# VH-VL binders against q9p7v3, part 6

Target 1, 220 residues: q9p7v3
Amino acid sequence: MNKSIFIQLQDQIDKEHSIREKLTAEVDLLDEKLRVLQLLLANCEQNLENQEEILEALEIIKSKTRGLAELASNFPYYKYNGVWDRSIQKVVYLYLLASWTGRLDKSLRPTYSLLSLSEVGQILQVPVFPEESTFHLSIEQYLHAVLSLCSELARQSVNSVISGNYHIPFEALNTIQKVHSSFQVLSLKNDSLRRHFDGLKYDLKRSEDVVYDLRIHKLV

## First folded at step 1 (VH-VL)

Design O12 (framework fv_ofatumumab)
Fold by ESMFold2-Fast, scan of step 1:
Structure O12 (fold): chain C 220 residues (1-220), chain A 120 residues (1-120), chain B 107 residues (1-107)
Amino acid sequence: as target 1 above (220 residues)
Amino acid sequence: EVQLVESGGGLVQPGRSLRLSCAASGFTFDDYAMHWVRQAPGKGLEWVSTISWNSGSIGYADSVKGRFTISRDNAKKSLYLQMNSLRAEDTALYYCAKVSDYYEGWFDPWGQGTTVTVSS
Amino acid sequence: EIVLTQSPATLSLSPGERATLSCRASQSVSDYLAWYQQKPGQAPRLLIYDASNRATGIPARFSGSGSGTDFTLTISSLEPEDFAVYYCQQYSNWPYTFGQGTRLEIK
């Protein structure tokens, strides 16, 4: 065997490690801001006065996502997308949550519905379905984000009842039911996404139980 | 805060039975699958058993199948492991663990563990 | 069952050095792999999940990489508190399985 082959392999390993370290550093900065926004969105009913902070966090996340996209576009997408995949899923999820709860703009008007993948791409100013292998929002990232939204809506439904808001559980159940029905017509060929979807039945049950409790107590 | 507290361990003779308990707090217990994992003295981790949120799906390691029974009481927020026909090989620290997602995933948190010693 | 093989069994290093720990699966587990740290007398502590994501509160010096069958846990600069046993675990298929562990020792 030729030693120069192994030296070239080591050089490539070192280069790939360096690229992953650079991407990881940008992802860590994005993750820091994602944690802040997630806390701000944790209770839409009790924290309405924090709207300016939410708008600021959304803009920072958009800016950092674009910065990551610019850096990542210098490298092969399918080789390195694992470095940012989870964080971008969370970006999409938080934008979906902000839209659903009415925190995406100053109007404070909830949509109680899903932004489409294309709409999220427009808001973040990142490609969807590019012709070349470049940084883009994937179908899998969007679907994971939708499932994460359902879990959060089920959680907030419990909290909204405690605060005396009986409308949120009904809107949450409606959204979760529509997502559940829509996923059942999809042929999922991704094991991670299929596993995440399997968890949706628990969110559906939790939401149904909340609404059921409201009905038997004649609060709705 | 999310906590898991195991109890029921002790010294038992081979062939006898012992029941372990795990008390859960700080999360919606009835939404999550739960697991038992054991560790023999000086050895690695071995998965023992799992039970889904509604007890509809139950799994066991081949080494304990037919001898151990996992169960849960959602009203009491408690997980149980009934251990029958105990062998010296069952000597271990037994951990209660919560799965990350409702049905599956990594383990977080873990309990402190309860020690089972099977010896004459 | 899926067998996870960790290497080396024991790794002897000094504080400040880089540690690289390997975990190989007998069949593909995709990215359904976690890493745990265990110190004597303590329960395992989650470090990394889904192959590359750091758990809450875990220092930046810990990183995970890999997919399919070959996985690596890297500690970029060892601290005294990092000397422990490290386990990989797959949650791709039942039964869930753990590697045999890598013991990280002070040289």
Scores: ipSAE 0.000, ipTM 0.424, lowest interface PAE 15.0, mean pLDDT 85

Design O13 (framework fv_ofatumumab)
Fold by ESMFold2-Fast, scan of step 1:
Structure O13 (fold): chain C 220 residues (1-220), chain A 121 residues (1-121), chain B 107 residues (1-107)
Amino acid sequence: as target 1 above (220 residues)
Amino acid sequence: EVQLVESGGGLVQPGRSLRLSCAASGFTFDDYAMHWVRQAPGKGLEWVSTISWNSGSIGYADSVKGRFTISRDNAKKSLYLQMNSLRAEDTALYYCAKSPDYYESYGMDVWGQGTTVTVSS
Amino acid sequence: EIVLTQSPATLSLSPGERATLSCRASQSVSDYLAWYQQKPGQAPRLLIYDASNRATGIPARFSGSGSGTDFTLTISSLEPEDFAVYYCQQYSNWPYTFGQGTRLEIK
């Protein structure tokens, strides 16, 4: 109508900024709850004194993730997915960690086992492998989360020995070995993922060293 | 104190080879990804190459792919850049840099002072 | 390759003023973006990594924001030592790329 080209461009910039602000606000709320859950999952010991709080945090994270998915579905996925990509990686990671430590319903997966991408999608009620460019859990988000899990398991393995728990290092090593073997058959196309995978070899070595030390000292 | 010191730069004829070295101190060298970044006189920064802690992941800029080889010796805490088939446009100050963490961020938190490579006509 | 475009090319401000520097990527880099400061005759200094995380020892006046394709470095109140060239860099995909730089100069 009566707008110059530059006024139209400014209107578009303002609208895109508004959308990014809305998405960022929702992500910030999610991040707050992710920090709470991360602190609650700091120990791999199956100590149930905080179990109710963990389940409540997981439910809130699930609810907020679905709320973010609903909001994000109104906008172009590939233009705005950078706003939530890292936070969704963390959602997946914390659900993997909660499942591995036996904090979720054990009927879903046994303790010390890995949830699949499809299982995480079912739990969060978020699509995987969509045909259309819609909000979904990506393969890359899942793989980054699995690698983050391995780093955390190696860390908690060291800490569990310090606290006198000698079972966790074996379960951690078993999980890291299986992940390492599985990754070696993948043809990774994403450079950041290939770099993250390289860190897995260090986590594997750390985990192996912990188990070796336990065996040599006859603590296991 | 965390330090990186580059060496091996100099004046070289087009088509010849040169090897740069970077000596690391003050940190656990074998835990971090390492990088080469160059800067032509009066120009901006250009990424050249990256190598992961165990040499398992290596990347190159398209302009140097097939001519340059990055490598590391963790026992010697040293990073290398073998430069073959040098061209005038390879003339630059070459920086060695490290990543701030274990592959979760490849930003570069520590840099050397650089070594100058001049490829004459 | 992913192209990073910084704007403005040159920014002229006085000490005490707020500086806002922009970096735009030709395709999404998620939050795999860093900001560097370079003073004449010196190596670059990491300011921000992962789009918004302040590097160790970097003053609170420096902040980063953005994700995907649009990123901003903000200096809330300029100090004399802040007048330098600033570069953004993505490490989402190989080849890694730097922006062309924004020169922050005294008015």
Scores: ipSAE 0.006, ipTM 0.509, lowest interface PAE 11.7, mean pLDDT 85

Design O14 (framework fv_ofatumumab)
Fold by ESMFold2-Fast, scan of step 1:
Structure O14 (fold): chain C 220 residues (1-220), chain A 122 residues (1-122), chain B 107 residues (1-107)
Amino acid sequence: as target 1 above (220 residues)
Amino acid sequence: EVQLVESGGGLVQPGRSLRLSCAASGFTFDDYAMHWVRQAPGKGLEWVSTISWNSGSIGYADSVKGRFTISRDNAKKSLYLQMNSLRAEDTALYYCAKGEYYDFWSGYFDYWGQGTTVTVSS
Amino acid sequence: EIVLTQSPATLSLSPGERATLSCRASQSVSDYLAWYQQKPGQAPRLLIYDASNRATGIPARFSGSGSGTDFTLTISSLEPEDFAVYYCQQYSNWPYTFGQGTRLEIK
């Protein structure tokens, strides 16, 4: 029992708390912009005039993600990655969604496909598969984002039928089926990811029901 | 420890309104779908309403559609149920329940609150 | 809406016995079925989800089986605390629906 040792430990605790506060502040600012973009993309099929807002939100999110990456690179990755992990999953998800729906650039051309992890890394200018334990986009973050995309596509599939768009349900089902098949090949070692994957069956069922209904009524 | 605490129940006359609240703690509230389930005295469970993590997807039981409105405030970690045009058959213990997943299709309920009692009587 | 019918309505058994509770759906729910336990004056507690997966903290004596329209909850050896009402719930289709419940009581 040495009092000076505990004073040193208290100093270290205070320093780590200060680092977490700085990272949390950056994450909070990023989360605010993620919520804005999420709402803009949720009704994108109905509102093409919000494209300038979407492009601005994407650029702000990219800028804030790079700022977070720069700040985080000064600290041990595995000690602090829990502070930003969910927010970075949301960043990847929203870029996947913007690409799929055709909102990633001024072309307004949907891809109806997935950006790869490497492509997302290039767009965000954030490392993928780093040699050192530095700030990077992880495989787990990408896979969570892909599963989140499937849930959103299933939701938009339902909404697009209400608005008279019968093409979106077909493309959504195709994407979700491919994701489901691909995940069955993967050996998932992360409990959170396996649990998220278990949720994919709800998205698949929802998408199948929409397309099935359209085919019965001869709309597709 | 996950905790859900309901409030706002009480005795109310038919045709009036009540607003139920549910305060959540012990988990990241804005990552999960939230639900209301009710149970009439001596009866079984009845699903009432579901709201996804970002309020983007919402569902209601036919018995309450058009009268009840589910909402959430992620900053306050709270779930709400606005109940309008109340009927005698709305008399029940109302439970707040946590979904397993953020999506509106997250259909089983892994944690439940203790419930708040709503009695609709003249 | 999908109707879930539970049988028996009441099951009278002694501690140490095996309990078998049934839930039948009016149409296929695949494996999108959960089981809950409710004790008097308490909130329901999740036991089983996706027909056969035990929820966190649920004792091994509880098991679920079945798919499609016919489901079973089995308690291999009843403990005194297991005497309660049990509900099945489907989440295959909107609206979500519950069975009417099976009351498990001491003989």
Scores: ipSAE 0.000, ipTM 0.426, lowest interface PAE 16.4, mean pLDDT 85

Design O15 (framework fv_ofatumumab)
Fold by ESMFold2-Fast, scan of step 1:
Structure O15 (fold): chain C 220 residues (1-220), chain A 123 residues (1-123), chain B 107 residues (1-107)
Amino acid sequence: as target 1 above (220 residues)
Amino acid sequence: EVQLVESGGGLVQPGRSLRLSCAASGFTFDDYAMHWVRQAPGKGLEWVSTISWNSGSIGYADSVKGRFTISRDNAKKSLYLQMNSLRAEDTALYYCAKGSEYYDSSGYPFDYWGQGTTVTVSS
Amino acid sequence: EIVLTQSPATLSLSPGERATLSCRASQSVSDYLAWYQQKPGQAPRLLIYDASNRATGIPARFSGSGSGTDFTLTISSLEPEDFAVYYCQQYSNWPYTFGQGTRLEIK
């Protein structure tokens, strides 16, 4: 006997819920490792003792991101990408931060420079700009990650002065200024991204204030 | 559904300490800035403190600077406010509030608020 | 600090009428201004941000306008549930500051 249409719809709802739960479980495992790496990168700009730990955390995050990509590739991208979107933004952000601070392989970019979206994709071995429904790093994820990097660089500028490193504030300001100028020429169609960009002015001001103070005291 | 639940308020004598907590659920807590805002009985809103998503940026109102400490535990999805050297002027309902934009250190605007916890500083 | 002055302190109107609430800043806040609604015994609710953007779930009758130092919140046709206290807030500079509120009461 054929099931009623409503029973078939309930079966479909249950299947979709199960898929979402399975993806969420993988994301939760990734998020746990992202929290560890974030703490390591925030608290050890001058502590080289953590280098092995940072590299290990980066490799674990790369592996878990690839595992998530493999699982997600079994399902429609635009139906489920909301489950991992923010976590993948954080993956991109932490790789940008690790590269900028010189904690990652410098073969693609020198210290104090920005990895491109394509370079991040190459490092993570995840597609960039693929056809619809393939797991990929999006332009929006990259741009959000770049803005998050600027906020962190402004913070590290203050801390670097306290530790006697007067070069980092200059490099941070240079990066933030370039990001700010680049965003000005973009035609942003995404309200969330536009709002995130609005916060960049505070990071720029904080960074400018640090460099200005150093120049007045003739430390840079 | 976003939920913020404050706790830890109560009656305390001037000069003593109190610790407020805010339990968050229904969103990815570690991606958003968090805020404390207070409201004295019959008065308006006063911003107290902000902490960025990664604890890298922290701000305080001048009236509480040096006495209050904001902190967060992302693993526990909790926000805290350690209040030291309490004064009668600190008497208020204390709200926990969430920033609206992820990975934004400024945390503006405050899109969700808890119901608040009452702090009364009196003899 | 930036001082926000709201006027009038109290506005008495009837359902169906148009409400216009003002917020003036002591110095320019660009468009970094939000409006909140607070009902007795309840937490504030975000209505408007960036001077004119309506927050998620906020009815179309609420609108914001202005930039720099002069801002307005308009409620085109008052509903019974709209009678509450309204606060403006600037997030242009630290410390963040709120206006003293406008109480909208039923006539």
Scores: ipSAE 0.000, ipTM 0.413, lowest interface PAE 21.2, mean pLDDT 85

Design O16 (framework fv_ofatumumab)
Fold by ESMFold2-Fast, scan of step 1:
Structure O16 (fold): chain C 220 residues (1-220), chain A 124 residues (1-124), chain B 107 residues (1-107)
Amino acid sequence: as target 1 above (220 residues)
Amino acid sequence: EVQLVESGGGLVQPGRSLRLSCAASGFTFDDYAMHWVRQAPGKGLEWVSTISWNSGSIGYADSVKGRFTISRDNAKKSLYLQMNSLRAEDTALYYCAKDRGYDFWSGYEAFDIWGQGTTVTVSS
Amino acid sequence: EIVLTQSPATLSLSPGERATLSCRASQSVSDYLAWYQQKPGQAPRLLIYDASNRATGIPARFSGSGSGTDFTLTISSLEPEDFAVYYCQQYSNWPYTFGQGTRLEIK
């Protein structure tokens, strides 16, 4: 075969590698801030003093997510979305958690409910359900984020009891039960999402066990 | 440089308790699910327990349910297995294993990194 | 629980030959099937994940195929270091299960 054909193929490989490196660099910066916010929110019921840090982290994450979206818009969405898919799931999850726990704004008022996919998109100023294959929040990313929220709420239920807060386990159980019921009526076409949903039964059981323990000891 | 090191195994009498530890290094421990897998002398592999990145999802094999408790300390990059009411049938080499998948999925993937194992012998 | 059955229990071959190992699931596991290699006195080593993807550092002579209930691990040309016990594992459902193992031994 002609030598120039192999040179063209190598050029395309190099270009794709360069694009992935640029996207990965932006994702790494986002991931650094996601880890910080995750740690801040993990102890949110015990420390109201960190609210300014949480608000700052949320704003930085929103800004970095928009920066990633702008960079990604220059390249084919379905070819490169694997580079940021997991990080964007984590963005959605942390905003869901911040809203549920009352840390999304200065009011410190928990919602004990889920932001919709459209509400998350509006907050982040990122499209949902676009007509074009541009950077957007997917249904799959949102559903993975909701399942991750349930795992975190089950964990926080145990910690809240240790801290003497007996209200949080009931709100967590209510949320997890609603998510579990909703997923059972969905016709899931994605095997990864079905696998993630299989883990939800353990979050549900853990949450139920916490509430059961509170009731049997007459703490509620 | 990605490494898992188990410890805490030993000879113990039936009905007693033992705590296993697994120290992780070379990767971001709190991004991955962790697993305990055991192997009885001359036998095959048996899954024991799984814990998600944030301890939100925990599963156990039926043979150990109610007796064993898995836990993790992400700040210390350590995984634990508290084994209560030990039986002769729990005699095995216990491996700590890291999930290949980034555990934001909770659905889990294959086990890509394994420790050398720690031996637990339950005998009268 | 999903039962994984490996065959044959023991496979006797010479270096340079092709090895074919089978794993059959009692119900569909889709592509959530992994293969591990274990040498005496050592921990298992991941070879193949998601039925057909080679793990990092695994030689090209190892390949996996299959989906649903029937899976195959193939070693195209055996090297001396390949004689070991091989396990399949499903991670489609909890509880996770392993096959009983196939021992590959020198003829």
Scores: ipSAE 0.016, ipTM 0.626, lowest interface PAE 7.2, mean pLDDT 87

Design O9 (framework fv_ofatumumab)
Fold by ESMFold2-Fast, scan of step 1:
Structure O9 (fold): chain C 220 residues (1-220), chain A 118 residues (1-118), chain B 107 residues (1-107)
Amino acid sequence: as target 1 above (220 residues)
Amino acid sequence: EVQLVESGGGLVQPGRSLRLSCAASGFTFDDYAMHWVRQAPGKGLEWVSTISWNSGSIGYADSVKGRFTISRDNAKKSLYLQMNSLRAEDTALYYCAKVGEYDAFDIWGQGTTVTVSS
Amino acid sequence: EIVLTQSPATLSLSPGERATLSCRASQSVSDYLAWYQQKPGQAPRLLIYDASNRATGIPARFSGSGSGTDFTLTISSLEPEDFAVYYCQQYSNWPYTFGQGTRLEIK
């Protein structure tokens, strides 16, 4: 009796461990490609020579994300979401950054604008509906990605001035201001997201300071 | 409510120029990429050109590259196609089309006819 | 450029029947494929975008499937108003290209 019960529990433990290992392996492959794309996007505006590498990396990331989604769809979403949540936030973030910098030609979205959650879902070919019990993009993943974009834009504003590009700081400030205003009206129910949003005020101030300095020194 | 109205078509001789216009209403024109698509009599659809919301990205079909120029005036909510060095094979109904959320053409005008003939 | 080939060129069916239209790309277009319906004397009407998503106002009998190079438009039960020309279009790469069209006609 007792042995049968423990054998069943061990079988369940082994099955769950096997599932987590399979999901982690796919996530690791995705993470490698995310690091490559992040390096390619480190410069906001001036490196047109790497455009083909960027489009190739985006397509690989899309393929890897769909592979993960297909695998994950066989298992309970809310039980295993923690295995891929951080990586999928980064997928969304890098697509937002690629689109904002004008690198995602096929979308024809305005340079210096944001893709919506539904647009990212369509590009990645993954569902965005909350009621879905299988793999989907969440509102929280999208909001984290938008906040990460603002931090990156603030950092690139400083770098663009050093490289002699004075246009990027103005576009970055405009985007960060709009995101900040939009977040002010949201009722955030996730502590991680609230803490991430608290960081946005520093990105806003950094961007404001860069633009202010450009005006004072008459570089624009 | 949402509509696109093309104008400027007509009969022209080979080698001459025409400028097509497209007037937009019922949506925020400067938020969307715009396209020109043509259709020769009894033939299929052919994409001609695109322009992003801020004119930062512009593309052309190989058949018109170097001869046609797409432009937009966001204040006037208008799209233009300047067609130079016209050829008989440019004869077509020219549609103005709006890109929706997903880069597909969700709104089309009724088109303006361009006939290039002597 | 990416060439889209539609088959059949003409499909003759009766109302109530199922229609299946094919579109093949010369190279991968991922899911960046749309389907349009065009009736005589009218502008094209968007039916399907991103290979499988119905546009606003499009009846449920229209569905799209496929990815990469092989795509299908299905009309589950033909209505009289469905007899028209159908075009596929890719927006994966510039230049954007259309298929040559499939004419759906009454048998």
Scores: ipSAE 0.000, ipTM 0.405, lowest interface PAE 19.2, mean pLDDT 83

Design P1 (framework fv_praluzatamab)
Fold by ESMFold2-Fast, scan of step 1:
Structure P1 (fold): chain C 220 residues (1-220), chain A 119 residues (1-119), chain B 112 residues (1-112)
Amino acid sequence: as target 1 above (220 residues)
Amino acid sequence: QITLKESGPTLVKPTQTLTLTCTFSGFSLSTSGVGVGWIRQPPGKALEWLANIYWDDDKHYSPSLKSRLTITKDTSKNQVVLTITNVDPVDTATYYCAHRDYGDYFDYWGQGTLVTVSS
Amino acid sequence: DIVMTQSPLSLPVTPGEPASISCRSSQSLLHSNGYNYLYWYLQKPGQSPQLLIYLGSNRASGVPDRFSGSGSGTDFTLKISRVEAEDVGVYYCMQALQTPYTFGQGTKLEIK
């Protein structure tokens, strides 16, 4: 091999680096807003004080997700999806959490219910089940987001009791039980997803323990 | 109660194929979250993970041994089979099969079967 | 591969005294779901390994209260508050965060 071949390879390396840099910049901006929304949703209790900030953050996240999708559609999906996969999982997760806590339009689904993958796609205006090269929400991203929701609901169940909110633990347990039952029929064939799923057993136990303690002490 | 038991030859010649069977009771490999793994221990050495098979027939292998390993299951017989091709004396070890479920990795182990690879 | 390093490799203990075993991973074992995928096993002489601690700090069924696991990320500790003769054997930590699952070298606990 000669110098001209190495020059071609360096050009290709530089182009791929430039693409990753552009995608990373968009992801970093999205991640800033995801951190803000996560803090606003840290307490499942209804809090109208920050409702406007939550709706604003959701709209910004939607807009930035669409911008990322537009940029990413110019490049091979499977080559670059690692740049945004974690962030898009978090987008889906936070929309699931916002919906579950009643922060979104209740006409779509009632409070304490789980949005489907198709519903999340419609809300974000991002494809689901599309052609191979198109930016889309994956089944794996949705399932990771659902599992993250269950972990967060179990955590907030403990905290809500400390703050005197006794209805959240019951709604959380109901949701986690339904997710657990639904996962029993799935074939995962994915090591990362199966590992994430391992946490669901302990989230369920934690949630059950909270509700059990409330019933014993007759606080519900 | 969950029980597992390994079976197979106790002596195998170099270059031959080693086949080990794990027969279990007290659980089903059709249950979501459930899997069975194979772990070996050469005499006087540490434990080494070889392979896992899960309820959905997903299979994972140790990268260093992947080309030589095959793991399969027969859910109706409650068995998991591990095959190791082209064995070498360094494959001499006690071979264990073990249960996993959700986060409970290798919570129940078989008694182990010692396999000696020698001419 | 994630490398698991145990210390000490040999641990002589007087009966009734406490014992502590360290396990370090080359990468964080903390998953985004909040759990550390770190496990502790005991292999008594002539026996199969038995699970002591799962997901970093949870005691397995039938394991005495004198055993406890602690730590997060890359540094983990198994403690035995009062060592008994039946505790002799080789202790192993294992990570299950990613394949291949990897074990530490083992720590041999012996009575002095």
Scores: ipSAE 0.330, ipTM 0.735, lowest interface PAE 4.5, mean pLDDT 88

Design P10 (framework fv_praluzatamab)
Fold by ESMFold2-Fast, scan of step 1:
Parts: sequence; structure tokens; C-alpha cells
Structure P10 (fold): chain C 220 residues (1-220), chain A 120 residues (1-120), chain B 112 residues (1-112)
Amino acid sequence: as target 1 above (220 residues)
Amino acid sequence: QITLKESGPTLVKPTQTLTLTCTFSGFSLSTYGVGVGWIRQPPGKALEWLANIYWDDDKHYSPSLKSRLTITKDTSKNQVVLTITNVDPVDTATYYCAHRSGYDLYFDYWGQGTLVTVSS
Amino acid sequence: DIVMTQSPLSLPVTPGEPASISCRSSQSLLHSNGYNYLYWYLQKPGQSPQLLIYLGSNRASGVPDRFSGSGSGTDFTLKISRVEAEDVGVYYCMQALETPYTFGQGTKLEIK
């Protein structure tokens, strides 16, 4: 047993643990605000008081994402990116959802379309397509977020019909069909992303089913 | 009374394009929830769905035949047209067009069918 | 694609006796809205198919009450309580839960 070697290993373990704890603490703070925004965006209803709360949550998430990026820039990106990867996917997803539903700004005008990765990067003031291995929004994070959006739109379509809103299902189907067609041209190299994409066929089917049901019942 | 009638050539040569017209009365393809579909039946075999077209010009095709199928409508003429490219003897079948109702019923009224033979 | 399997393929029946046809789907046809997107058609010799049953159990307009549809999910049955001579033909089940719409292989009902 060489005591000096074990002391060096323990020091390295302690250092890496300390870094992961600091990053995890920032991620936890971000996750708290992501949960709040997700609940606010769960309904199709748009009203002034709810909109102010949504805008506030979006700004807080932007601020906390930038704070995380600043902290993370002090450490090796590929060694620690697993600590924030899922949370940043959710940041992108909620911004896509807010844009699609018309909650991203005070105009309350739905886009019924996707923000590009570059547009999300500009809004969050976070790099995309970096030259160095620094904190950035990845292509994989964006694609996961797009697939999450499709799942949520399919889910909201069912709920909107129950509430008597027949417009949302048609727009959701249009978006999901375009995403599905676009993904067909991609050669995915990531197993997690491929599995997530396999789920898209069910979201497409659910969305088609909702629209088909509207046709069966002559709903406008 | 809803009525549909298929028309087109009765004999087509392999590799040619087959065009079938469905002329209907008693409903409009501008009415919300209304559609028209095409279904075929080879002699002595089961029914096979080909394509649907709806009031909003939404189109659905059988995936196995999609590259060969085109469905269009002319609402002012009360017509739906199905085009099948590069026909093969296995495309020999009776072709039906049918009314699709959006209210509790589906393919509720069918045309009389038109037999198309693909042979040299 | 959803595969529809009918049994029996041939059904000889004595006039006045009951008949039963089974239809099984490779996937549940029960939608979240509570409807089974399953349909039964009859094709009499030399005629176009005619709708008998829609959405699993609803009898189409003009269809005699001796015809009934039952089942849910993947297992469906068409029953004729008392077969008449005019009931001769090929019976088809069809699913319209998703595209492509698919038909069973058909059940030929014959009088013996």
C-alpha cells in the first residue's frame, strides 16, 4: 500500500466532488424555476396576469442559465457537461414551447413554429457551434427539446379538444408532421437521441388520432 | 341521396398510368368533415384501401403505394381523381370510391366499382 | 401497419341458425376518446361493400337488428342472431385507428 499515491487520489476525488457539488447546486436552482415555468405553460389559456408570471419565469431562467454557463466555463466541458445536460435540454424545450404558444413575449402571438438553435442561443445569450470546448447549446440538446415539444403538443391537443378548442390540434399536427419529415433526413449518431426520436411516431399517431376524431364528429 | 360513380379505362397496359374519376352527388367536398376514399379489390381477394382526400384538401395514402398514387379533387365539378403510375398486372382490380362521413359513419356509401384489367 | 385477422374464413350456416365471426387486431383499436375504430362490411355477390357496423358496436342505418357487433381493444365479434338467405356474402372487418386503413382477409358466409 503506497500512502502518497492514495493521498493524491483522495485529493483529486475531493476536488472533483467539490466541483460537481457547486455545479449541481446551480442546476438545482435552475430546475426549481424550470418546474414553475412548465406548470405555467401546461394550459392553453392566455391571460395578462399569467403572462406576466411567465415572462418573469423566462427571464429568471435566462439569468440562471447564464450564471450556470459562467460557473461551468471554469471547468472541463466534456468532464462535467452531464451535470447540466438534461436541465439545459429543458430550458431549450420550454423556450420552444413558449414561442409556439405565444407566451415568449408580451404580444401573446403564437408562432406555431420552431425557434432555430441559433435563435435560442441568441435569446439566452449562450454560444452555439463553438470553436472551443466551452459551455454551449448542443445540437443534441436542441433535437431532444424539439422532440419533447412534439410530445407536449400531442398531449395538449387531447386536452384542448376536451375544453372545446379545436384549433390547437390542427396546428400541433402540422408541427409534428414537419418535425417528423425533417428528422427523416438526419443520420443520428446518438443512441439517446435515436430512442427519443423513435417516440415521435407515437406523438404523430396521437396527434393524427385527435384530428381524425374531430373529422368523425364534424367538429369545427 | 348520396351517389358515387367510378369511371376510367377498363384495360391498361403494364408501365402505363391509370387515371380513375369518381363523380358524386348528394354532398359537397367543401363540407367540414367530409371526405372521399378509394378502395380496390383484386378478383377473389380482400379489400385494400388506397387513399383518402378530405374537405380541406388533406390527403392520405397507403404507404406501400404512396410513390405511385396521386389523389386530387375538383369541388366545383363534384369529382375526385385517383392516378396510379407504372401499373402492373397485380393492379388488376375493381376500384371503388366511397363517401366518408365525419359523423359516426365511415365509408357509408360506395360507388358501383369499375373493373380495371392490367394486361398486355 | 395494423394487421386484421378474421376467423373463420369460410362459414357454412343453416338458414335460421346463428352465426359468429371473429376479428382480431395486432394493436388495440381503442382510442383515448373511448371509441373502438373498428368497422364491419358485407359484400354480397356481385355488389359493392355495404356498412353494417361502425365504431365497434353501432348498427348502420337500414341494417337489420339481427346484426350486432361487440368487443373492445383487439378482439371483436360480429353476430347474426338468425341467418337469412340474403345474408350470403363476404364479411370484412376494417380498422381506421391509423393509416393505412386495413381490412381483414374476409369471411365467406354460405348457406348449406
Scores: ipSAE 0.000, ipTM 0.387, lowest interface PAE 22.4, mean pLDDT 85

